# VH-VL binders against q9umr5, part 131

Target 1, 268 residues: q9umr5
Amino acid sequence: SYKPVIVVHGLFDSSYSFRHLLEYINETHPGTVVTVLDLFDGRESLRPLWEQVQGFREAVVPIMAKAPQGVHLICYSQGGLVCRALLSVMDDHNVDSFISLSSPQMGQYGDTDYLKWLFPTSMRSNLYRICYSPWGQEFSICNYWHDPHHDDLYLNASSFLALINGERDHPNATVWRKNFLRVGHLVLIGGPDDGVITPWQSSFFGFYDANETVLEMEEQLVYLRDSFGLKTLLARGAIVRCPMAGISHTAWHSNRTLYETCIEPWLS
Short names: E, the ipSAE of ESMFold2; O, the ipSAE of OpenDDE; V2, 0.75 times the mean of E and O plus 0.25 times the DockQ between their complexes.

## First folded at step 5 (VH-VL)

Design ge46 (framework fv_mavrilimumab)
Fold by ESMFold2-Fast, scan of step 5:
Structure ge46 (fold): chain C 268 residues (1-268), chain A 123 residues (1-123), chain B 111 residues (1-111)
Amino acid sequence: as target 1 above (268 residues)
Amino acid sequence: QVQLVQSGAEVKKPGASVKVSCKVSGYTFTDYSIHWVRQAPGKGLEWMGGFDPEDGETVYAQRFQGRVTMTEDTSTDTAYMELSSLRSEDTAVYYCATVSYDWKTGRYSFDYWGQGTMVTVSS
Amino acid sequence: QSVLTQPPSVSGAPGQRVTISCTGSSSNIGAGYDVSWYQQLPGTAPKLLIYGNSNRPSGVPDRFSGSKSGTSASLAITGLQAEDEADYYCQSYDSSLSGWVFGGGTKLTVL
């Protein structure tokens, strides 16, 4: 029988947004138990990411306990960061495939409709003033705001992303790395036509330098230092990269070709 | 105030088609789509289909695929549901409903309903 | 084919609490799809009572509440009143059918 699949949504999403994904899974892997976690939906998706991690952790524990053979995670957009933290804080997770679906793994630096709704008078160049304050860190989107022109502020003020990426020291870093490395496969999905995740290579652990030139994963200090296990995972063949052009941010969970190419092979 | 007004009762013979209209007024939300739900006498509610704003297209329940067509005239804020090859089992009250997305909760709901149109299929 | 199962009828006395269950499966409520509830008075169109498992539209009294657990949902009505006598329907989305599904309905009788 197929391993259960747990789906974690993104910013302003709900379980209904994943109906096509569940239909694809049912067609190719009939009998798979798929659960979309309906926590932190709508405006609640703006809650601090550590708060979301706690709530999602409580929801996944009974699902994982019922599946000793293992589970798969499909984590979309902001949800991919929640899943990164879940894999680090859980010393007993049994996740086989962690499928990260267009998630800003190295952070976000770009203007979007979401940011304009929340901060209508701010440009990406000025958002660091809000996000790197204690008040701003109470919003999920600021927890992964990564301004490449103010990297010193990002490293000191980020209460979430800088810590889970091992970019700033934390007492639990060694344990978090050990826990994360328990994952069977890290499947990274994203593409140049996403239109929201900026730079799109953030979904593959690439990011801007101070001149806004993208440096890929293998050039990042977090990879070179193996801060949370990326280099170790790549060496053991556990990282899968699946870029695809022509897919906008809200279409990753509803494109059949994307599903067949990048997701279906990793659902055992 | 939001009001959905449907066309009047219809009596049709087996094999005929029926086209029910639904006029929407006073809607205060920015976005909505129209869905159709029917109810046979003394029976429960059955979803037939409607416009899916996330897909950008009209979707139909599998049971009605190939027999139902749902359209709308945006100039008159009127939606239509046409059901062909009518059978006696199609005798029912047909409702239109607005479906809206509440971004605050991340939820869809069938928030306003028309008064219903009785369609009777008999010889 | 999965459909949502409701008891055909429930009854209660004025001022008491009643609950109406809605049992689904792994393809609908169990998959994480939320549940809405509708009240239908005799001869009228359904009225939205609860959406998104537990959210009340404006104008719905706070004595109506919804909850969801596992593959099932419940509608609770406290302080039962004579005007609550109606049919109640649950609704969710079903991924196997690729569509919205309704429960069979529950007739509430106020004794």
Scores: ipSAE 0.622, ipTM 0.853, lowest interface PAE 2.4, mean pLDDT 91

Design ge47 (framework fv_mavrilimumab)
Fold by ESMFold2-Fast, scan of step 5:
Structure ge47 (fold): chain C 268 residues (1-268), chain A 123 residues (1-123), chain B 111 residues (1-111)
Amino acid sequence: as target 1 above (268 residues)
Amino acid sequence: QVQLVQSGAEVKKPGASVKVSCKVSGYTFTSYAIHWVRQAPGKGLEWMGGFDPEDGETVYAQRFQGRVTMTEDTSTDTAYMELSSLRSEDTAVYYCATVSYDWKTGRYSFDYWGQGTMVTVSS
Amino acid sequence: QSVLTQPPSVSGAPGQRVTISCTGSSSNIGAGYDVSWYQQLPGTAPKLLIYGNSNRPSGVPDRFSGSKSGTSASLAITGLQAEDEADYYCQSYDSSLSGWVFGGGTKLTVL
């Protein structure tokens, strides 16, 4: 029998958005128990990410406990960051495949419809003034705002991403790294036509330097220092990179070719 | 002040077709989807199909596939449900409902319903 | 037979609390799909009462509340009133059927 699958949605999403993904899983892996967590849906997806991590943690514990052979995690967009933190804070997770579906793993630095809705007159160049304030850090999207021109503010003000990436020290960093390293496979998915995640290489742990030139994962200090285990995971063959062109941000969970190429092989 | 007004009751013979209309007014949103639900006398609700706004396609319940056609005339804000090859078991009240997305909760709901159209299939 | 199972009837006196259950499976409520509840007064169209498991549309009193756990959902009505006498239906999405499904309905009698 197949391991159960837990799905963590993104910004302004709900369980209904994943109906096609569940249909694909049922077709290729019939009998798989798939649960889309219906927490922090819609506007509540704007709540601080640490609050969301706590809520999702409480929801995944009984699912993991009922699956001694392990579970798979499919985490979409912002949900991939929630799953990153879950894997670090849970001393007892039994996740086999962590499938990150177009998630801004190194942060976001680009205008999106979501940011324009929240801050309609703001440009990406001045969002650091809002996001790196105490008020801004009460919004999930600001928790992973990463302005490459104000790295000092990002490191000091980010209450979430800088900590889980090990870019700023945290007393739990050693335990978080140990916990994260228990994952069987880290499957990274994303692509140049996403249109929301900026830079799109953030889904693969790449990001802008101060000149807005993208540096890939292996050039990042967090990788070189092995801050939370990326270098160790890559060395043991546990990181899978699956880029695909032609897919927009809201289509990653409803594209059959993507599912067959990037997701299906990792659902044992 | 949203109102869905459906066409009047119909009596049809077995094998005939029926086309029920649903006129939408007062909807302040620029878009909505219409779904159809029927209810046989003394029985429960049964979803027939409707436009899926995320897919951009009209979806029909499996048991009605090949017999039902759902269309819209955007110029008159009127939706239609046509059911062909009528059988006695198609006797029911047919409802149209608006399906909308609530961005605050991230949820879809069948938020407004028409008054219903009684379709009786008898010889 | 419906995909979502509800008790055929429940009853209570004015001022009491009643609960209506909606039991699904791993392909609908268990998969994480939301549950909506509808109230149907005799001779009228259904009215949305609860959506997204526990959210109330404007105009629905807070005496009505929804909850969900595992493969089941519940509608609770507190301070029961005579005007609450109606049929109640739960609804969810089912991935194995690729469509929306309703419960069989529960007749609430107040007396």
Scores: ipSAE 0.554, ipTM 0.834, lowest interface PAE 2.8, mean pLDDT 91

Design ge48 (framework fv_mavrilimumab)
Fold by ESMFold2-Fast, scan of step 5:
Structure ge48 (fold): chain C 268 residues (1-268), chain A 123 residues (1-123), chain B 111 residues (1-111)
Amino acid sequence: as target 1 above (268 residues)
Amino acid sequence: QVQLVQSGAEVKKPGASVKVSCKVSGYTLTELYIHWVRQAPGKGLEWMGGFDPEDGETVYAQRFQGRVTMTEDTSTDTAYMELSSLRSEDTAVYYCATVSYDWKTGRYSFDYWGQGTMVTVSS
Amino acid sequence: QSVLTQPPSVSGAPGQRVTISCTGSSSNIGAGYDVSWYQQLPGTAPKLLIYGNSNRPSGVPDRFSGSKSGTSASLAITGLQAEDEADYYCQSYDSSLSGWVFGGGTKLTVL
């Protein structure tokens, strides 16, 4: 029988967004138990990411405990960062495939409709002033705001992403790395037509340098230092990269071709 | 805790310019977004624009683009709004206000207001 | 001429309830942007009364409440008192203008 699947939604989102994904899974893997976690929905998705990690952890523990053969995670957008942290903080996770749907794994630096709604009169160049304050770090989008022109402020002020990526020291870093490395497969999905995740290569651990030139994963210090295990996972053959053009941010979980190409093979 | 104290009333001739000041106390200016709102006598509130002191970035309402300049002096914790080519319809009380993001609720508001500066553009 | 539409005046007797409407469009309130309300007593600067559709700042009595539905918002004042006589303004953000917008204002008279 198939391993259970746990789905974690994104910013301003809810379980309803995944109805097509559930249809696809039922068609190709009938009998799969799929749990779409209905926590931190809508505006509650703005809560600090560590608060969200704690809530999702509490929901995930009984599901993993009932599945000794393992589970799969499908995590969309901001939800992919929640899942990154879950894999690090849980000493006993049994995740086989972690499938990240267009998640800003190295952070976000871009003006999008979501950003303009949240910060109407602020330019992306000025958001570091709000986000890298203690107040800013109390909401999720600032937890992964990564201004490449103020990398020193990001490294010192980020209460979430810089710690999870091992870009700044944390007492638990060694244990978090050990826990993360228990994952069977890290499946990274994203593409140039997403329109929200900026740069889109953030979904593949690429990011801007100080000149806004994108450097890919293998050029990042977090990879070169193997801070949380990316280099080890790649050497183990456990990282899968599945870029696809022509898909907008809200369509990753409802495109059949994407599902069949990038998700379906990892749901055994 | 935050207080905004504005400069005194001004009387100007048509075609002149006026520069209104807004002194911030109880907080550092670099941590605040300062916006400007005006109100003609007996009329409603009209947003003019705002200034981010960290980068000097400005956003101006379309109607004022080309005539308004918003600046700040962080050494004196003072924001400025200069309006040029004054016309009789620019006669109004000009307010500075802080635009805050309330992290507890995730909401924006114009939470602290200056007392206002009356600018009269006389015949 | 205002982007957000308010009635120019409303009136009520002491102890009664009054409601002030604020009507927007798909580019502001209808796009999900929050609505704030301001009270302006004669000769004074505006005071924040409601923010984020329904939140009250510390010190604002619970007689004042805000709500939002679709492209419109409303401010309700219960137990009217003489000191509530003032001008009331709604405010939101407009994505098509890339800026903050205010309603035209409503003068509340307490009879």
Scores: ipSAE 0.000, ipTM 0.405, lowest interface PAE 15.6, mean pLDDT 86

Design ge49 (framework fv_mavrilimumab; at its last look DockQ between E and O 0.04; V2 from the best seeds 0.00; counts 0 for: pae O 10.3 > 2, placed apart)
Fold by ESMFold2, look of step 6:
Structure ge49 (fold): chain C 268 residues (1-268), chain A 123 residues (1-123), chain B 111 residues (1-111)
Amino acid sequence: as target 1 above (268 residues)
Amino acid sequence: QVQLVQSGAEVKKPGASVKVSCKVSGYTLTELHIHWVRQAPGKGLEWMGGFDPEDGETVYAQRFQGRVTMTEDTSTDTAYMELSSLRSEDTAVYYCATVSYDWKTGRYSFDYWGQGTMVTVSS
Amino acid sequence: QSVLTQPPSVSGAPGQRVTISCTGSSSNIGAGYDVSWYQQLPGTAPKLLIYGNSNRPSGVPDRFSGSKSGTSASLAITGLQAEDEADYYCQSYDSSLSGWVFGGGTKLTVL
């Protein structure tokens, strides 16, 4: 019998957007209970990420309680940040596989259609002026905006990403690390043809230095200090990296080859 | 305002084919996505298929695979549904409807419907 | 039977509240797919009443409301009026069938 699967969507998504992923699970693992959390859809996905984490937490509690043997998370795009925060703030989670599907885990520094729609006069080089303000932090996109050229502003202003990465001191850091480390596997999925996540290596905890050279996960300060458990997880053999070329941002949950290669093996 | 106008009623013999048209007004087929739903007399609604913009292709309900073809003519803004190998149980009203995405709520719906086309299959 | 189960009929007095249920499964409503509701007057095409579980399109009065919980959904109609006599259908998506599914319909009678 298969563990239940909980799906957390991204920016401007709906449950319908994940229909192919759910169909693949039904075909390969019949009888699996799969739930796409039907919260913060469309424009509501712009609400502050801590508000979203609170709402998703309330939704997952009864699902996890009904499955004491554990559950799996599949979390897409912005949803992968919500899920990582859930793993940190929930002292009672029972997640076996956390599958991060093209998520900006180390942040975003790229122009997108959503960003142009929301802030039409800005570009990535000057968006820090909006995002690193109290008003800007009311938008989810700004909660994970990470300008490599204004790191001091990021560290001071980020209400979400700098905290869950352990880049800024906070009283819960030790407890959050302990909670996160209870996950069985961390499965990181993404690729160079995504077109939205910038740098695409953010999906693997890579990110730009001040020269916009990508430093991989093992070169990041959050890994080296093991601030929330990445080094410990890698040493356990619990981190799976599954890059795949040729997949655009909106196609990660509708590509059968990706599902079979990167997702299915972890849905025990 | 979207308006869907369907072709007139048809009477067919078992084994024949029928092709129902659905003309879109107010918008173009490049802006709207047409799905087909049928309703047998005294029975409920049954989805048959339609163009899915996220897939970039037409998808068909499993029951109708191999018997139905749905096409669009963007020059005339007309969608077509052709059902082959007709049986008496295919007697129904056939509706075209738009599937729309509301970006504010992130939700999909069948929001505009044609008037329906009665197809009667009799010997 | 239809994939989504509705009671075949419901009745209520004018001014009263009625609720129409829509019971699905883990492959449709239980998977997190939205529920929409349609009203069909005799001899007419269906008309959208509720989409995305609880959203009303423009022109639908707020005495119509929808909700979803677990594998089930409901349509509530308050202030029941004679013109509300119609067939009502719920609709969702089903991962096992890879397609849109409708309930069997509920005939609402205003006494």
Scores: ipSAE 0.391, ipTM 0.770, lowest interface PAE 4.2, mean pLDDT 90
Fold by ESMFold2-Fast, scan of step 5:
Structure ge49 (fold): chain C 268 residues (1-268), chain A 123 residues (1-123), chain B 111 residues (1-111)
Amino acid sequence: as target 1 above (268 residues)
Amino acid sequence: QVQLVQSGAEVKKPGASVKVSCKVSGYTLTELHIHWVRQAPGKGLEWMGGFDPEDGETVYAQRFQGRVTMTEDTSTDTAYMELSSLRSEDTAVYYCATVSYDWKTGRYSFDYWGQGTMVTVSS
Amino acid sequence: QSVLTQPPSVSGAPGQRVTISCTGSSSNIGAGYDVSWYQQLPGTAPKLLIYGNSNRPSGVPDRFSGSKSGTSASLAITGLQAEDEADYYCQSYDSSLSGWVFGGGTKLTVL
């Protein structure tokens, strides 16, 4: 009787990484059909996010079609951005709970080992030169690079995040907003000890201003303008915020207390 | 380049314990996670347990829990599997294998295997 | 008992194509876990043949290929050769057992 759960992984992840999450779900909600989408694994997670959205869309359609009562999405890290785009581009999604596990919903501005591997001599202060080029936008990580000191370049060059956030106009914006608003619950999870998502409040739609001071969701222009429906969802009581300290980036899907507190209540 | 060399054949009586070794060369033991798989004569492969490549913790198959102990000694690049309370049904070839992550595909595999150690349990 | 189901045997003539199936359930292949394939020649240790559903390690000929759909996977061998006569095992991860699982094995006979 439980709704099926679809899991979308993050950067350089695999289905195996979610083994503990599936064990927790089976223990608390026995009989739940859980599918981890094993697309764009490893190096393929670097493919442009719109390409990933198309591939994941093809995979979720038959699962959603078989579950007329609805499905839940659990989307980890970069996967949370894929799921945001899925909810916007699908005219007929039936997602009840969208559970976002430490995803950079307003973007990323911080040095990580992944970036150092790709661009060894770059620092966060000069990565905008690479990411906001046509070549850089062929990498998923650059699709959500959000340099608060070059916001004009981000707005002009971002082929993905600026569009799905409604920070730059797109012909489909009205339809994307309508589709996204069909979600039952938007469950946002993240925390200060993540160590990768920078600022960590990006998981809650907060982000840096030009002075690197974090402004929370309600102070963002995308919220105030209701560009893709955040203000409407909050007024409807559909946004859940579940911050938790003490959890590193690779542990969100393997921490039992996190699961019981932030995820389990939303798996009907 | 990577090679796994296992200890020699063992003959044990019911109730005894056996400890099989697996020496890894080509890389340090900390860079490779060893799992153990057995095969009874004329039967298929059965996973017993190993070191989780993401957590670094040992995980054992449910049917061996309480009877098996797997350890690794990084100073000698050697992994060990000890199975206690031996029964005749434990007669099998025991293999060690490395479990590696391929960042290009995002996949785990049992990519290198030892030659196997025959353990015979008889009265 | 084996958790993943394989046919006990399959046969083909030299130069032909054979396929070996591996049937799982919602707790393993159906849950999204990938499938690896191993070749075991008589009297030898298993050798990794395919990993991550369809990837070949260095040294494995391209006449070996793997695929996965739903709760099952298959190994295809084209241009069958006498040296392919061996046992073949599929492998995945199972969330209900919290561990790795193997198929029962398929003996390939080259006629």
Scores: ipSAE 0.769, ipTM 0.890, lowest interface PAE 1.3, mean pLDDT 92
Fold by OpenDDE, look of step 6:
Structure ge49 (fold): chain C 268 residues (1-268), chain A 123 residues (1-123), chain B 111 residues (1-111)
Amino acid sequence: as target 1 above (268 residues)
Amino acid sequence: QVQLVQSGAEVKKPGASVKVSCKVSGYTLTELHIHWVRQAPGKGLEWMGGFDPEDGETVYAQRFQGRVTMTEDTSTDTAYMELSSLRSEDTAVYYCATVSYDWKTGRYSFDYWGQGTMVTVSS
Amino acid sequence: QSVLTQPPSVSGAPGQRVTISCTGSSSNIGAGYDVSWYQQLPGTAPKLLIYGNSNRPSGVPDRFSGSKSGTSASLAITGLQAEDEADYYCQSYDSSLSGWVFGGGTKLTVL
């Protein structure tokens, strides 16, 4: 039998968005138990990511317990960060494939529709004043806001991304790294036509430097320092990068070609 | 948490200028949005201006346009409010305050206040 | 002079319920902007009491509540206590003025 699949949605999302993905999985892997976690849907997805991590943890623990051979995680957009944090805090997870589906793994720094909704007249260059404020970290978008021009504020004020990246020292960094390294494979999916994840290379742990030049994963300090295990995973051959063009952000979970190319191979 | 400490009382003559300071602690000034509100003796609160994240700039109440200047020194975590061409009706306690964002409604409130600075304008 | 209108004073006995109204217009409360409430004890700076119409910051007792309807808002205080004697101000944003506006303030006397 196939290993169970757990799906974690993104910002302002719900389980309904993954109806096509469920169909694909059922067709190609009949009998697979797929659970789309219906937590923090819609506006509730704006709640602090650590709160979400705790909620999702409570939901996945029973599923993992019933699947001693392991499970697969498919985590979309913001959900990819939730899942990475989840795997960092769980010392007993049994995740075989962690599929990060167009997630801002290295953070977000762009003017997107989501930001326009929250801040219709604000530019990304001003959001550091909001996201790194005493109250900014109280909602999810700011938890992975990564302003390359205000790295000091990011490192000191980011209560989520900077911690799970091991960019700011904390007592659990070593343990979290150990926990995250329990994954069998890290499958990174994204593409240049996403339109939301900015830069799109963030889905592959690429990101802006201080001059807004995009550097690759291997050029990032988190990789070079192996702060949460990327270098180790790569050395193990455990990182899979699957870029695909021509896919908008809201279509990653509903594209058959993408599924067959980037997702299906890791559901066995 | 956030603390705002303002400069001491001022006595000015009509036509002069006054500059009130507001030092922040707990968080850096770059992390905060500072606004200014005054209160004449025995009267209500009056918003003067402050940084608006949605506008991306410092905005002033129309009443004070051209007469008030709000600045920040991030190196010392100090915000300043300068009011020029002082008149007797400018006699008031001046407060600095931080603004917080409500993520549910998308609006702001003044969550932390300085202790106030009394400015007296008299001949 | 105040853009938002409050009664100048209200009073109540200990244990009673009192309400303070805040009347705005189509350019502020009626435009959908949130209402905040502030408590100012004698000789002190204002303190945030309610934000986003009905939300309480940490440390504010649940006997304080806020509501909003149409162009008006209301602050309700149940179980009135002696320490509640203070000035109360409503606040909102006005699109026509492109700025925050306060009510005239209400003096609450505990009898």
Scores: ipSAE 0.006, ipTM 0.483, lowest interface PAE 10.3, mean pLDDT 92
ESMFold2 (binder alone), look of step 6: mean pLDDT 88; pTM 0.914

